# VH-VL binders against o60147, part 185

Target 1, 175 residues: o60147
Amino acid sequence: MLEKNKYLYIFRHIQTNQVLLSQGNVLKKTALFQLPYPLQKPVAPNGMRPAKLRKDHWVPLLKVEFPNESMFQSVFMQLLNYRKYRSVQPLTSDLLKLPIPVRRRKIMRQEVPNTIADLADILNKEKFPENSVRLQLSDKSDSEYADWPPSVQIDSEEIKLSRGFREKTTVDEAR
Key: E = the ipSAE of ESMFold2; O = the ipSAE of OpenDDE; V2 = 0.75 times the mean of E and O plus 0.25 times the DockQ between their complexes.

## First folded at step 9 (VH-VL)

Design ja33 (framework fv_dargistotug; at its last look DockQ between E and O 0.04; V2 from the best seeds 0.00; counts 0 for: pae E 11.8 > 2, grease 20.4 > 18.9, placed apart)
Fold by ESMFold2, look of step 11:
Structure ja33 (fold): chain C 175 residues (1-175), chain A 120 residues (1-120), chain B 106 residues (1-106)
Amino acid sequence: as target 1 above (175 residues)
Amino acid sequence: QVQLVQSGSELKKPGASVKVSCKASGYTFTSYWMNWVRQAPGQGLEWMGWINTYTGEPTYAQGFTGRFVFSLDTSVSTAYLQISSLKAEDTAVYYCARGTYYISTGFDYWGQGTLVTVSS
Amino acid sequence: DIQLTQSPSFLSASVGDRVTITCRASQDISSYLAWYQQKPGKAPKLLIYDASTLESGVPSRFSGSGSGTEFTLTISSLQPEDFATYYCQQDYEYPTFGGGTKVEIK
């Protein structure tokens, strides 16, 4: 009957700035289905989905701690639905005038601020208790993409992990 | 065995209201958004909007803001279309259709359609 | 809104004929286009998605092609059950449908 805290992990691609959501601190290959072009074939000639998951290309963006799995699942599914919704939003005329590869790169670079804004919008609409949700960022200035509700406690310490969300080994070998 | 089963045809007078239901089965209802599509007699297909089946938040196409309301009852996997202040031009077949845009284009499953006839 | 223009709006054909229907988009929609078949009194049936991918259970005589602004649906050898109205539909942004192409027997 004992409930455990649940974490949402969000990764950023080091080259394209695309975003992947994960319930684990390591990405699964199936996470690629979250990108605008699905895993199924045929892939459009100008598709944005990589052929394979290169785990060394995905770094921490942020981590969210929820008090239980129900809250995590609600937010996680809503974030995925927001990404689908954004994929059908009207593009600006300036963006539509660009060659498709250039346009797609610009769209991909909006995924970080858009995901952070969507997360905040979801949390502002939820009725979670004050300080029940803990947010930790790799770059604290990214919190400025959104206004956060009282339910969110933003950790003052940034994520310092070089490759994933796991703690680094701290064994001292230089004596 | 995905199925979308809609409520039966309706004959209404101008100014009345109607509520069309669309009951889904054979899949996880909250994982796929629901679209509403109108087809007037002898006319083409017209997208009315969709509803996010997870949050209940509707989006309406231009021309369908006002008298048209989308809603859900997720406990019975059912989407609803309500039309108030019915007008003669509302005479049409109304379809619910499941969207798979996140995976692929198009609406892969459709309800059988509900004919709403508005006449004096 | 992205407008889809189908041509022809009506055609008359015989069993065994090759039929081609065109859908033109008012802007580049990549390959975000679907094709439907609709018979009188029935809901539309998805035939082709992502411009060229055949939906499961659809006969191989149906094919789709194109990208950007110009798309085609081809029926390689028309069968009696293929007499219907055909619609294109884009999902690049908010969905819109083409005006339809009615295929009738000569």
Scores: ipSAE 0.007, ipTM 0.498, lowest interface PAE 11.8, mean pLDDT 82
Fold by OpenDDE, second read of step 10:
Structure ja33 (fold): chain C 175 residues (1-175), chain A 120 residues (1-120), chain B 106 residues (1-106)
Amino acid sequence: as target 1 above (175 residues)
Amino acid sequence: QVQLVQSGSELKKPGASVKVSCKASGYTFTSYWMNWVRQAPGQGLEWMGWINTYTGEPTYAQGFTGRFVFSLDTSVSTAYLQISSLKAEDTAVYYCARGTYYISTGFDYWGQGTLVTVSS
Amino acid sequence: DIQLTQSPSFLSASVGDRVTITCRASQDISSYLAWYQQKPGKAPKLLIYDASTLESGVPSRFSGSGSGTEFTLTISSLQPEDFATYYCQQDYEYPTFGGGTKVEIK
């Protein structure tokens, strides 16, 4: 159990800033089902579920290492629940004043910080052992979106995954 | 120890309904998705779908929509499979199996299976 | 849906034999493949997950390899209790199973 299913990868879409959760550094096609069903067949920029998984459109946001599968699963389930809960909450008056396309864009822009905040909140409530959870961010500044509990050890080194869900190489850096 | 215990064998007439239960123990029920797998006599395994044990949201595989309903009673850590308008071709062993949501690395624990026989 | 093709469908072997079962996916599924053992009248048992990781409690004579579209389950030395049907399963998309490989006594 300790070595099984203990890694959480979170990816963001480069255009829409939508967020996907993944156990592995390679997204499953089914990961797209985390996104809401579209009313019509839409393109990803509309903030809906794309028809295809374009690996090059997704970049890593963060990586979390848990002590065991149970902790991982618990946090994963709660993250999805938080997202769903947020999606059904009434819109603020300020958002309602905006045209629907603008509103959607604004909401999408908040998915990254909201997801990070959700993760921190969940971890705060779980009260895992001190320094038992390792967090690695693609951008260290993203850690500022939340206050992290003592259970979380933030890695000083940023995650080194590139588009397409592979480790960055010297070749990738030259591009 | 993790255990999935299913309800007993069922004998039904065509057109009837059946509800199979799967009681989980030894782990946090709402932390793992529950899968349903069908196996017709002498045939292979068929994934029927899964249910989010936290939210109760079911997902059905192609071919298992309409007459098949997944449900939960989280208070007793139990998942249910209901099949309505039973047909002879529904005769099979039905398994519940613990897994993950969209990130499954295999079904690590299985119920013992429930034989549903549909016969006139 | 992703189709998994197992080969062979039937395999006759003796105790002590090295047994190899192949699973081919209709498309690239990375390493999202599991192997199961099923004995008559029993539920499947997980042997390997993520293509090559041995499930806890499974004997080391079992091993998995492969990525992408070609995968292999190997039993280094077949034991009497290993005569069963084996299934591969992918979870890159919605889960699907291979057709199974029955390993029987020669």
Scores: ipSAE 0.222, ipTM 0.776, lowest interface PAE 2.4, mean pLDDT 88
Fold by ESMFold2-Fast, scan of step 9:
Structure ja33 (fold): chain C 175 residues (1-175), chain A 120 residues (1-120), chain B 106 residues (1-106)
Amino acid sequence: as target 1 above (175 residues)
Amino acid sequence: QVQLVQSGSELKKPGASVKVSCKASGYTFTSYWMNWVRQAPGQGLEWMGWINTYTGEPTYAQGFTGRFVFSLDTSVSTAYLQISSLKAEDTAVYYCARGTYYISTGFDYWGQGTLVTVSS
Amino acid sequence: DIQLTQSPSFLSASVGDRVTITCRASQDISSYLAWYQQKPGKAPKLLIYDASTLESGVPSRFSGSGSGTEFTLTISSLQPEDFATYYCQQDYEYPTFGGGTKVEIK
């Protein structure tokens, strides 16, 4: 059983800057359950959400390559835990002074820098081998949100900003 | 090391209620969602719903609203399935199963199952 | 809900045979499909996740392939312990299972 490279695909919402994590290059319809501030609320009493994942509204933020499954799962799980922790922290007094829609927009806009900072923090705490984790960004300036450990290589080529990570994205995939 | 251990079989009369437990060990309970899956005698697997172990928020599949309740006791890493007003058609093996969803597809660990028999 | 159709529902084969089970989804689920083995009286066991990734501890004779709407589970050299019912399952949307394929050893 040889292990192969694994990828963490990170998407951002084109309007809100909210972030979604994915083990594959296509988002699951239920990916919206990751969000502490969902784009739409459940209408059914059974807790089911109307799955209106508009794939054209989610674009690549960054792609992280790990040399094996164990490193991938460890980092992915830790990122999810950081996001859960952030979602339950008390809001600061300055945020509570803002109207609810303005407050939510400000919090959502911070998801990109927060996710990048959290990723770097996790990678700095883990003692992964030098140059074992490859990071490819859509906008290389986003790497400035954190200090990266020696285990990280940042790809010189940016991800082509398009309709997700797939070479071909169709309307049928978004339905 | 990761284990899900369910409560023992139950024999109930129509109209009674039953509460099945699923005790998790060997991992951080709140890091994974807990699924409930039903299998009637001689039939296939049927997803009933999941519960977010961190928030306690349940989601029920169509057909499992009303009489079915998912709950948690995080202090003892245990998930519960309660079925009220039992009917003969509720006779089945009920499984709890750990899901990741974001990290990989499927349910990687399952309880051994609890047979619930509803008969007069 | 996404419907998963398995074929065949039942097959019998000899030890050493290559067996193939197909799972077809009612809509594109990318690679978000898992395969399970269930032996009589036991809970299901995860064999393959993300369509083609073998779960730790599962013998290499099991393999998965496919994407989109058509998926295949292959057992390259059937062993006596492979007598079981096999299920596919998606979680691209709310989880659903295929109807199952019972493999009987001749």
Scores: ipSAE 0.710, ipTM 0.868, lowest interface PAE 1.2, mean pLDDT 87
ESMFold2 (binder alone), look of step 11: mean pLDDT 93; pTM 0.957
OpenDDE, look of step 11: ipSAE 0.031; ipTM 0.707

Design ja34 (framework fv_dargistotug)
Fold by ESMFold2-Fast, scan of step 9:
Structure ja34 (fold): chain C 175 residues (1-175), chain A 120 residues (1-120), chain B 106 residues (1-106)
Amino acid sequence: as target 1 above (175 residues)
Amino acid sequence: QVQLVQSGSELKKPGASVKVSCKASGYTFTYYGMNWVRQAPGQGLEWMGWINTYTGEPTYAQGFTGRFVFSLDTSVSTAYLQISSLKAEDTAVYYCARGTYYISTGFDYWGQGTLVTVSS
Amino acid sequence: DIQLTQSPSFLSASVGDRVTITCRASQDISSYLAWYQQKPGKAPKLLIYDASTLESGVPSRFSGSGSGTEFTLTISSLQPEDFATYYCQQDYEYPTFGGGTKVEIK
C-alpha cells in the first residue's frame, strides 16, 4: 500500500484564484485533474484550468494537520465532495447575464472563500477533540471566511514545502 | 481486501469493437483514479490514460485519442475501456490499475489483465 | 512526454548476487518514480514508490535510490523468485514507463 499522511495542503493560483488540494507538501501535475475542465486541448484559453502546471503560479493557501490519517481522509474526501457539488450547481441569473470570460473570472475568484467555508463547515460537523486540528494560513484574514469550531487551532506562519518544490525562483513543470 | 477483476479474453476481427471491464472491490471506488495500461506481446508497459472516478472525466495519452474510450458505472464500482475499429496492432494485454491523485507515485493494485487478440 | 531509459535491458545473474538496475529520466522528476516487478503471465507488482519507499509486504532485499534524473533499484541478494522483468515509472507528468530490465538466471 502507498503511504498515507495526516496533512492537507491547499494551493491557490495567483492569477485565477483556482484552488488545488494536495496530500503532503508537493504539487504534482496530476493535481490539475481536480479542476472541472480536462487537460485535453483546446488549451487554457478555452477552459478554466492552466494548460500546464507552472509551480511559480501556485502559492500555499493553507495547511491542515490532523491527529491521524483517518480524520485526514474523511475531511479530504468530504472537501472533494463539496467541490463537486459546487461545480454542478445551476448558475445564478446574475452570472448568466455576464459575458462568458467575465462570468468565469467571477466564479474562479470565489474558489478560495468557498473552499475555506467548506473546510470550516466540515470541521464544524465533525466532533473532533478541542485543539486537535492545526490550521496554518498564509494570510490570517482568510480565516474570516468562516466560523471555526473549538477543535481548530489557527496559526499564521510560513508553510514549509518539500525540498525542490519551490526552491527555484521560477521553473516550468513540463511542456 | 482490495481487488480489481477484469473481464475475460477477447478474440476479434479487424474493424470490430471490444469493451473491457474492471470491477473494483474492497475500497471506496471514487477515492482513487483508474489507470489503463497496455502491454503488446513481448513488449513493455504503455500508459494509455486514466479516468477520474469521482468526476467521470477521462484523460488520454497522445496515442490513445479517438478509438479509445474510458467510462464508469459507479453503481457497480466498474471502469470500462472500449476500443472501436480494432486493428491488428491493438493486440495486447490491457490492465486496469489503481492510482492516487494526491498521495504518492505508482499504481498499487492491478487487475489481472485482459488479452485482446485482433487477427487479420 | 518524459522518457525513461532503463539499463541494462537484459541481465544474467546467479542466486545470491547483488543486482542493480538503472533508470534515467529525460528531465528532472524529483522523487516521483516507482519500481515494479512483473513475472511471466502476471500483472506488475509495485515494489518501490517515491523513489526509495518500500511497498508493504515487499522483502527488504529490494531498495531504491536516486532523485532528479538518475535512479537505481537494487536487489541485495538475488533469490529464485526474483527472476522477472523490472520497470520504472514516473508520474511527475503524464505517467510513462521505462523499457524494462529482464533479470534471467545464468
Scores: ipSAE 0.006, ipTM 0.530, lowest interface PAE 12.5, mean pLDDT 80
Fold by OpenDDE, second read of step 10:
Structure ja34 (fold): chain C 175 residues (1-175), chain A 120 residues (1-120), chain B 106 residues (1-106)
Amino acid sequence: as target 1 above (175 residues)
Amino acid sequence: QVQLVQSGSELKKPGASVKVSCKASGYTFTYYGMNWVRQAPGQGLEWMGWINTYTGEPTYAQGFTGRFVFSLDTSVSTAYLQISSLKAEDTAVYYCARGTYYISTGFDYWGQGTLVTVSS
Amino acid sequence: DIQLTQSPSFLSASVGDRVTITCRASQDISSYLAWYQQKPGKAPKLLIYDASTLESGVPSRFSGSGSGTEFTLTISSLQPEDFATYYCQQDYEYPTFGGGTKVEIK
C-alpha cells in the first residue's frame, strides 16, 4: 500500500509567532483553520485566526519527515491537541498582573519554543524506531528547546524554505 | 478496513427536512475531517463543506449556508447532514467523504451516497 | 472560489488508447490537485492526489502531472473498466471540482 505524504512543515507568523502545520511546502489558505476564530477568547497566542493568509508573513520553522503516513497523522493530531490544551489553560498569576497587550506579547514569544517542545514530547511518547524521524530546522538553535528522542535525527543543514513557500531551488536563486 | 456507510434513500415533500447519516469505521474518526459532496442527477460533483471531527467546527461552501447543517456524534463515529426546508432542486445524491486535516491527500474514502428526492 | 476547467468534456476512445485529460485552474494551486473516477451509480474513487501521487490500489496506467494552473491525467492504455467520468479537484482553498470528463467507448 502506497503511503501518502509523510512530510510535516511548520511555519511561524513573523508578527504573532502563531504556528501553522502544513503537509506541503506551500501553505494552503485553509491552513488558517488550524487557529480558533478571532471572536473567541483564547489564552494562547494562536487563539486568533488571521483574516487572510499572507504567505510573506509566515516563515519556515522546521521540516519533519516521518517513517509513514500513520505516524505523521498521529503526530499532527497530537500537535493540534497540545495547542488546544494550552489555549484553555489558566493564566499564571504573573501573567495576570500584566496589561493585556503585554501579556499577549509574552505568551506569543513562547509559542515557537512551546511548539518545538510539544513535538519533542510527542515523539518521546511515541517511541518511534531509532533515527526514523528526520528533523530539519530553519534555525538549528531551535533544537535546544527540547530533548529529542533517539527516533529523531536532526539534520546538520538548516532548511532553505522561503516565506510561506517551497524550498529555494537553483531556479529561484536566479530570479 | 475503512468504511463510510450512509443512511438509505429519502423521499421528501417540499418544505420537509431530512437528516443523512454517515457512519465511519476502520479508523480513528477524529483523525480525519468529513466532507459532504452533492451530485444532482446527471450533474457533476459539488463540495458542500466539511466538518472538523476533532473540534466539531463546520464549514459551509457558498450556496450551502442556512438550510444545511453538519453535525457529529463522535461516540458512534457518525457525521450527519441535515437539510431543512427542502426544495426540488435539493434532489441529489449526497456523499460523505473522508479527508485529512489541512493537507492535500484527496478524499480517499467515500460513502455509498444517499439519494434524497424532493417531490410534491 | 477557484474554478477548475476540464477538457474535453467528452472523450471517445478505444481500448488500448492513450487518453489525456486536462484540468486548468483559475489561479496557482501549486500541486494541491486530485483526480477521481466515477462510474454510474457509484461514489467517486480517488485516483491521484497531490497532482501526481498515485492512490494505493490504483493501476499504474493512471498518472498525473502538472503544477500551478495546468494539470493532466493520463491513462497510458485504456482498459474496458476505465470508461467512466473523471473529475479533478483542488484543495488549495476550499475544495472545488472540475466539470468532469466522460470517457466513452468509441
Scores: ipSAE 0.107, ipTM 0.746, lowest interface PAE 2.8, mean pLDDT 87

Design ja35 (framework fv_dargistotug)
Fold by ESMFold2-Fast, scan of step 9:
Structure ja35 (fold): chain C 175 residues (1-175), chain A 120 residues (1-120), chain B 106 residues (1-106)
Amino acid sequence: as target 1 above (175 residues)
Amino acid sequence: QVQLVQSGSELKKPGASVKVSCKASGYTFTDYGMNWVRQAPGQGLEWMGWINTYTGEPTYAQGFTGRFVFSLDTSVSTAYLQISSLKAEDTAVYYCARGTYYILTGFDYWGQGTLVTVSS
Amino acid sequence: DIQLTQSPSFLSASVGDRVTITCRASQDISSYLAWYQQKPGKAPKLLIYDASTLESGVPSRFSGSGSGTEFTLTISSLQPEDFATYYCQQDYEYPTFGGGTKVEIK
């Protein structure tokens, strides 16, 4: 069965509100490449920036169950494309007036509502059957960031994480 | 000017509850997290946890999950610390301190502290 | 939790002395270390963040160095107003503080 390939998990960073997309119930170090802002500063002027995946710093935002792997993959790839599109848009004049750290924090705070809105937009454009997509949110009020299509069923059930996700000593390098 | 102003000292009996306030001014309240730090008499600083002022979600350090509650009222830029079932070992100065959501270390502004004394 | 060990816990010094305080972390915290000064009856004051960046308004006689697991706060020429307790703090993980170093007049 291909059940494992039909779930999308989205995680939120507890300090920065940056968002990570995962193809399963675990965060992999390669997920850190999604982040526009690094979690750690460079060690040397022209050296690599040390960054470690701290699983205890990430909490589930939402979980999506798709009817099959092809629908999952289509939505997942589109969501990555939406995130890339947002990262290259010109900043507004209001944001450009702010110091860089304040500007980045303001942009990071919008990743949760933006990601939810993007997900809903993608699902509204797809021709999925009614009630075929199950959306589970850690905070149900986050569903109010968007209008959802008839294909989506919103569930209030708690998001269950794998044993590996809770392993506090697990650290992955990125960048 | 950035200021964090805390409520006044409290003297309580064991088993009572207390609610400490921390009112922020001079900046956008939701752009920074609010941390709570405790200091028992003659002891060092101990981080209790923080509250995300944008989401309202609290995070508690080990040992502070049962009787301690962080909350906020964004309409008045105020964070709250409530301690229930007070014990003698809760006697301490409690500080609120502003933390950044950016990756840089440190708490740049602190409240003046609220002394909570628990005695019979 | 990440443990921070400060040494010494106490030191006596004279005005004009060079003072060095060390903070050691139980694991690699990169540069996510801050230093604070606390005077009796007052809230802590941030001196240095990101291991070596001086907070605005802090005198240049204060400096920080180190990365990974070993960090140092240096006061190049101790002044009367510098007699206080100093704390290191990490926020690489959930924040923790060192035990403090009390700098007293000799």
Scores: ipSAE 0.006, ipTM 0.471, lowest interface PAE 12.6, mean pLDDT 80

Design ja36 (framework fv_dargistotug)
Fold by ESMFold2-Fast, scan of step 9:
Structure ja36 (fold): chain C 175 residues (1-175), chain A 120 residues (1-120), chain B 106 residues (1-106)
Amino acid sequence: as target 1 above (175 residues)
Amino acid sequence: QVQLVQSGSELKKPGASVKVSCKASGYTFTSYGMNWVRQAPGQGLEWMGWIDTYTGEPTYAQGFTGRFVFSLDTSVSTAYLQISSLKAEDTAVYYCARGTYYILTGFDYWGQGTLVTVSS
Amino acid sequence: DIQLTQSPSFLSASVGDRVTITCRASQDISSYLAWYQQKPGKAPKLLIYDASTLESGVPSRFSGSGSGTEFTLTISSLQPEDFATYYCQQDYEYPTFGGGTKVEIK
């Protein structure tokens, strides 16, 4: 046990393809506040804040292992900044002519390719040592959304969620 | 579990109106949108539109504007399809079907269908 | 409108056969395709959504593949209860359905 958080897990929603970032293999309820996209409706009738995190509705998209926590934190923060930037871009005229549900589907469906492209862009910019970053994808064809730098090793092994995925000290285990 | 139960068959004359109901149970009504799909005798499936159960806002496919009205009664978890000025070509089985209110990703539960027959 | 063309429109098969049904879209619809099973006098039942994701409770002998404009539904080992009409449906734009494929006993 060295640095605690050197793993980035990215999850996708099974129906909407919305993406959540996680520090390690546990999903916290506060991860729902990462959904910054305009036009999203609240799931519950109590306003803008989603009512609950259903872990069974989220599946691993990818897992990244970094050499240390400093590199993990740098990449994680840059990825959040990329997502924030995308959320404030004006909608294209093509999107605006679509019915709201179809428009939201197209926007949400793009989160997977956009997140993968953004991750690759950040890793290309950071110039980490060759083969120092380990990438596992649930669907290896998703690697085709980007060109990867020499620092990245793409694993053939499946993403396994440990019992730690439901860590009892996280907010989602509240009584 | 999840169930969508529709009203019984209707026999109407041209020019009349019909109102089909679709009662949902086994889930939170406002968490999923309600779609309407038509199937004429011996024909395939045709999407008519959907209604957002959280906001009550309907969206109609081209060809289903004007005479067709989607509505809700959230207090009894029921969606309605009203067709006015009925024509013989409206003869069909009408289905309600559940989809996510954010997104249309296939319809996971369907009502049993309501046969509407329009004849003189 | 996006048009979906299913082939064949009619298929005769025996129990245990591998059955493949194709669906072609008039334009690129990415993975926004679902497959349904409909038995006479009954409502359609969702089998697959997002081109290849099996709906909960659907037997594993059903599978979907494809993206863009070319899609397939495969039944790996046809069972007696699988004789039905199958429809593809896109929801990339306003939803549209294919013409259907009737699978019946050889």
Scores: ipSAE 0.000, ipTM 0.473, lowest interface PAE 13.4, mean pLDDT 79
Fold by OpenDDE, second read of step 10:
Formats: C-alpha cells, structure tokens, sequence
Structure ja36 (fold): chain C 175 residues (1-175), chain A 120 residues (1-120), chain B 106 residues (1-106)
C-alpha cells in the first residue's frame, strides 16, 4: 500500500470553521461535495458549499496516520456518517432561539470540536492496536475536545504541511 | 420581486392592544426569518426580536418580553406583531425585516413600517 | 449585548464631498457588520453587509471596510440623494444597531 493512502487530513475554513476531510495532504475540489448546497435548507444547518475551492481559506486542523489504507477508509466513511447524522438531528432549544444567521454560525463553530470528538469516538470503537494510530494537531489544545484511546499516540510536534492550505504568515499570527 | 407590506397606521389609547401585520411575497416565506425593529420618533433602530418562520418559534430581545407577541400565518405568508397594554412610550414606527438564511447577511428587505401612536 | 458606537452623530457635507462614517464595536465581531441608509419617513435600506460587500443595486460610490472592532462606511462622492441617516448593525450575536449618523447638506 502507498504511504499516501493511510493519511487523513482534516482542514477547517478560516472564516466559517467548516470542516473538510482529505485523503492525503492535498485538498481536492471534490472535497467541497462534503458540504451542503448553499440554497438548501437542512434540518440542522452545517455550513454551505462554496462555488470554488480557495486553498488560501483553509488551514490544517489535524493529521492522522493509520496502519493501513483499509483502516483509513473505515474511519473516513464513519466520520462522514457521523456528520450526516448530526445534520438531520433536531436542533436544541437554545439553538432554535437564535436568528437564522446566528444559528448557522453557532452550528458551524461547533464543527471543529464535533469532528474531533467524532474521530475519538470512532477510534474508541475500532479498538486498533496500542499506539498504532498517530495523531498530530495544529493546536495541541484541540486534543482536549476528546478522550483518546490507547491506540492513539498524540505527537508532541504540530502538523507540518506545505500544500493544500493557506500557510500561516506573520500577519496571521498577529491576529 | 421580494416585498414586505405592513398594515396601516394605528391610533390607540393607553391600555389597548394593537396587531400589526407583515405580508411577504416574492420568495419562500419559510426560508427566511422575520425580524421586528422598533423606531421611536426621532430615535434610532431597536431590534425587538425575531420569529422563525420554519418552526414558528419567537425570540424576544431584552425589553420586549411580556407585552409583545410574534406570530405567523404561513398560509398567507404573513407575520404579526401584537402589543398589549399599550403605553405612551410604545409610540413608534414598527418594521418587519427579512433575515436571510445565509451566514453573512443583513436585513435585506424591509416593510414600509407601521406607525403606532398611543395617546390619551 | 454588543454595543456599536457611530461617529460622528451629525455630519454636514456638500455634493461631491468624500464622506466617512465610523462604527466601533465593544468587542471583536469579525466582519459581521452591515450598513443601512434611512431617509425620512422610509424604511432602512441595506447598503453593505459582511463589512465590505455591496448589496445588489447599491451605487459603487458606497464602500465599507474594517474588521474586528473598527469599521467605516465611505461615500466617495456625495450625491443629492445621499443625504440621510446611516446606521451600522452587527449580527455576530443578536442584532444591535449603532446610534446613527445623520448626513446633512452644508
């Protein structure tokens, strides 16, 4: 198996905090299909699909290395299913009290922690061998969104990626 | 063409009630929230709250609870604002305003406003 | 609630003038800011949303800029029909309006 095929990259939109899953470190245009059409009204709004992929609008959230492609594919599909499940669930009363634009933003802000929590849950259920899954985060504090099973080894180093996202600049760091 | 048409001016006595209507046309009524904005004479704009046209659930801003009631008649694409136990300080122009479903938006369409005058 | 402070409250200008109105937010609201124009006896009209996006049908002489806590509405060349009151509004949280800026003829 190709080494490339066992890596899951998760990106977040810098403005909307929408989340995209990617096989490999290059974010493809087809990844946008993960997002709902902007003119559609889902039961639980989870962002909108932009017309074009702007790589400069996306930053890496985390990187996961799996033992093989099969395990990657399993987790990848499960993540999509978790997201789909949430999109059709009734909104909480607190969310329903918010104006539609505010509501949407609130939901979208939760995509990052929800996705991380989903990943942890999936990995807990899969029960992979101890330290067989390697997790790298752009922000180490994001690991606190979930309890990780023994199969997951969290790297002390942050993600180093050169493609498929907007690299941090000194201007970005000042924000 | 999107239009919000409100009911006409009202003159009421203190303690009375008033119900303002806002009829929407030119778009799918349940796809956008409906906001209510108050403007006292010579004053600025105040957001009163909104009603979710999809669920029918109203949300009221602070200071607009109790005497203010938002409601809908989706069959005629109309939103309503009812004010009970009217006070002199309720004298104002009341606007309905559409809130888009998009995450980045303002109130893109407004009713023409309804003047409610409360006077003895 | 997020407070928006507009400045100035009143502005006297002549046709052809460049006019700038400022809106300051009490906290970071990113780009979630809109600008409205209101003429006497009329409903507010949306001019700009998302801090800098021009609403459809609005003349290009209007522009918005800013992010975070400081925002500006600019009219590059004031026209006779531009004399009105302008409001900023945030939708980062529950909507709130600025106090308004009345642009009067000098």
Amino acid sequence: as target 1 above (175 residues)
Amino acid sequence: QVQLVQSGSELKKPGASVKVSCKASGYTFTSYGMNWVRQAPGQGLEWMGWIDTYTGEPTYAQGFTGRFVFSLDTSVSTAYLQISSLKAEDTAVYYCARGTYYILTGFDYWGQGTLVTVSS
Amino acid sequence: DIQLTQSPSFLSASVGDRVTITCRASQDISSYLAWYQQKPGKAPKLLIYDASTLESGVPSRFSGSGSGTEFTLTISSLQPEDFATYYCQQDYEYPTFGGGTKVEIK
Scores: ipSAE 0.017, ipTM 0.616, lowest interface PAE 6.8, mean pLDDT 87

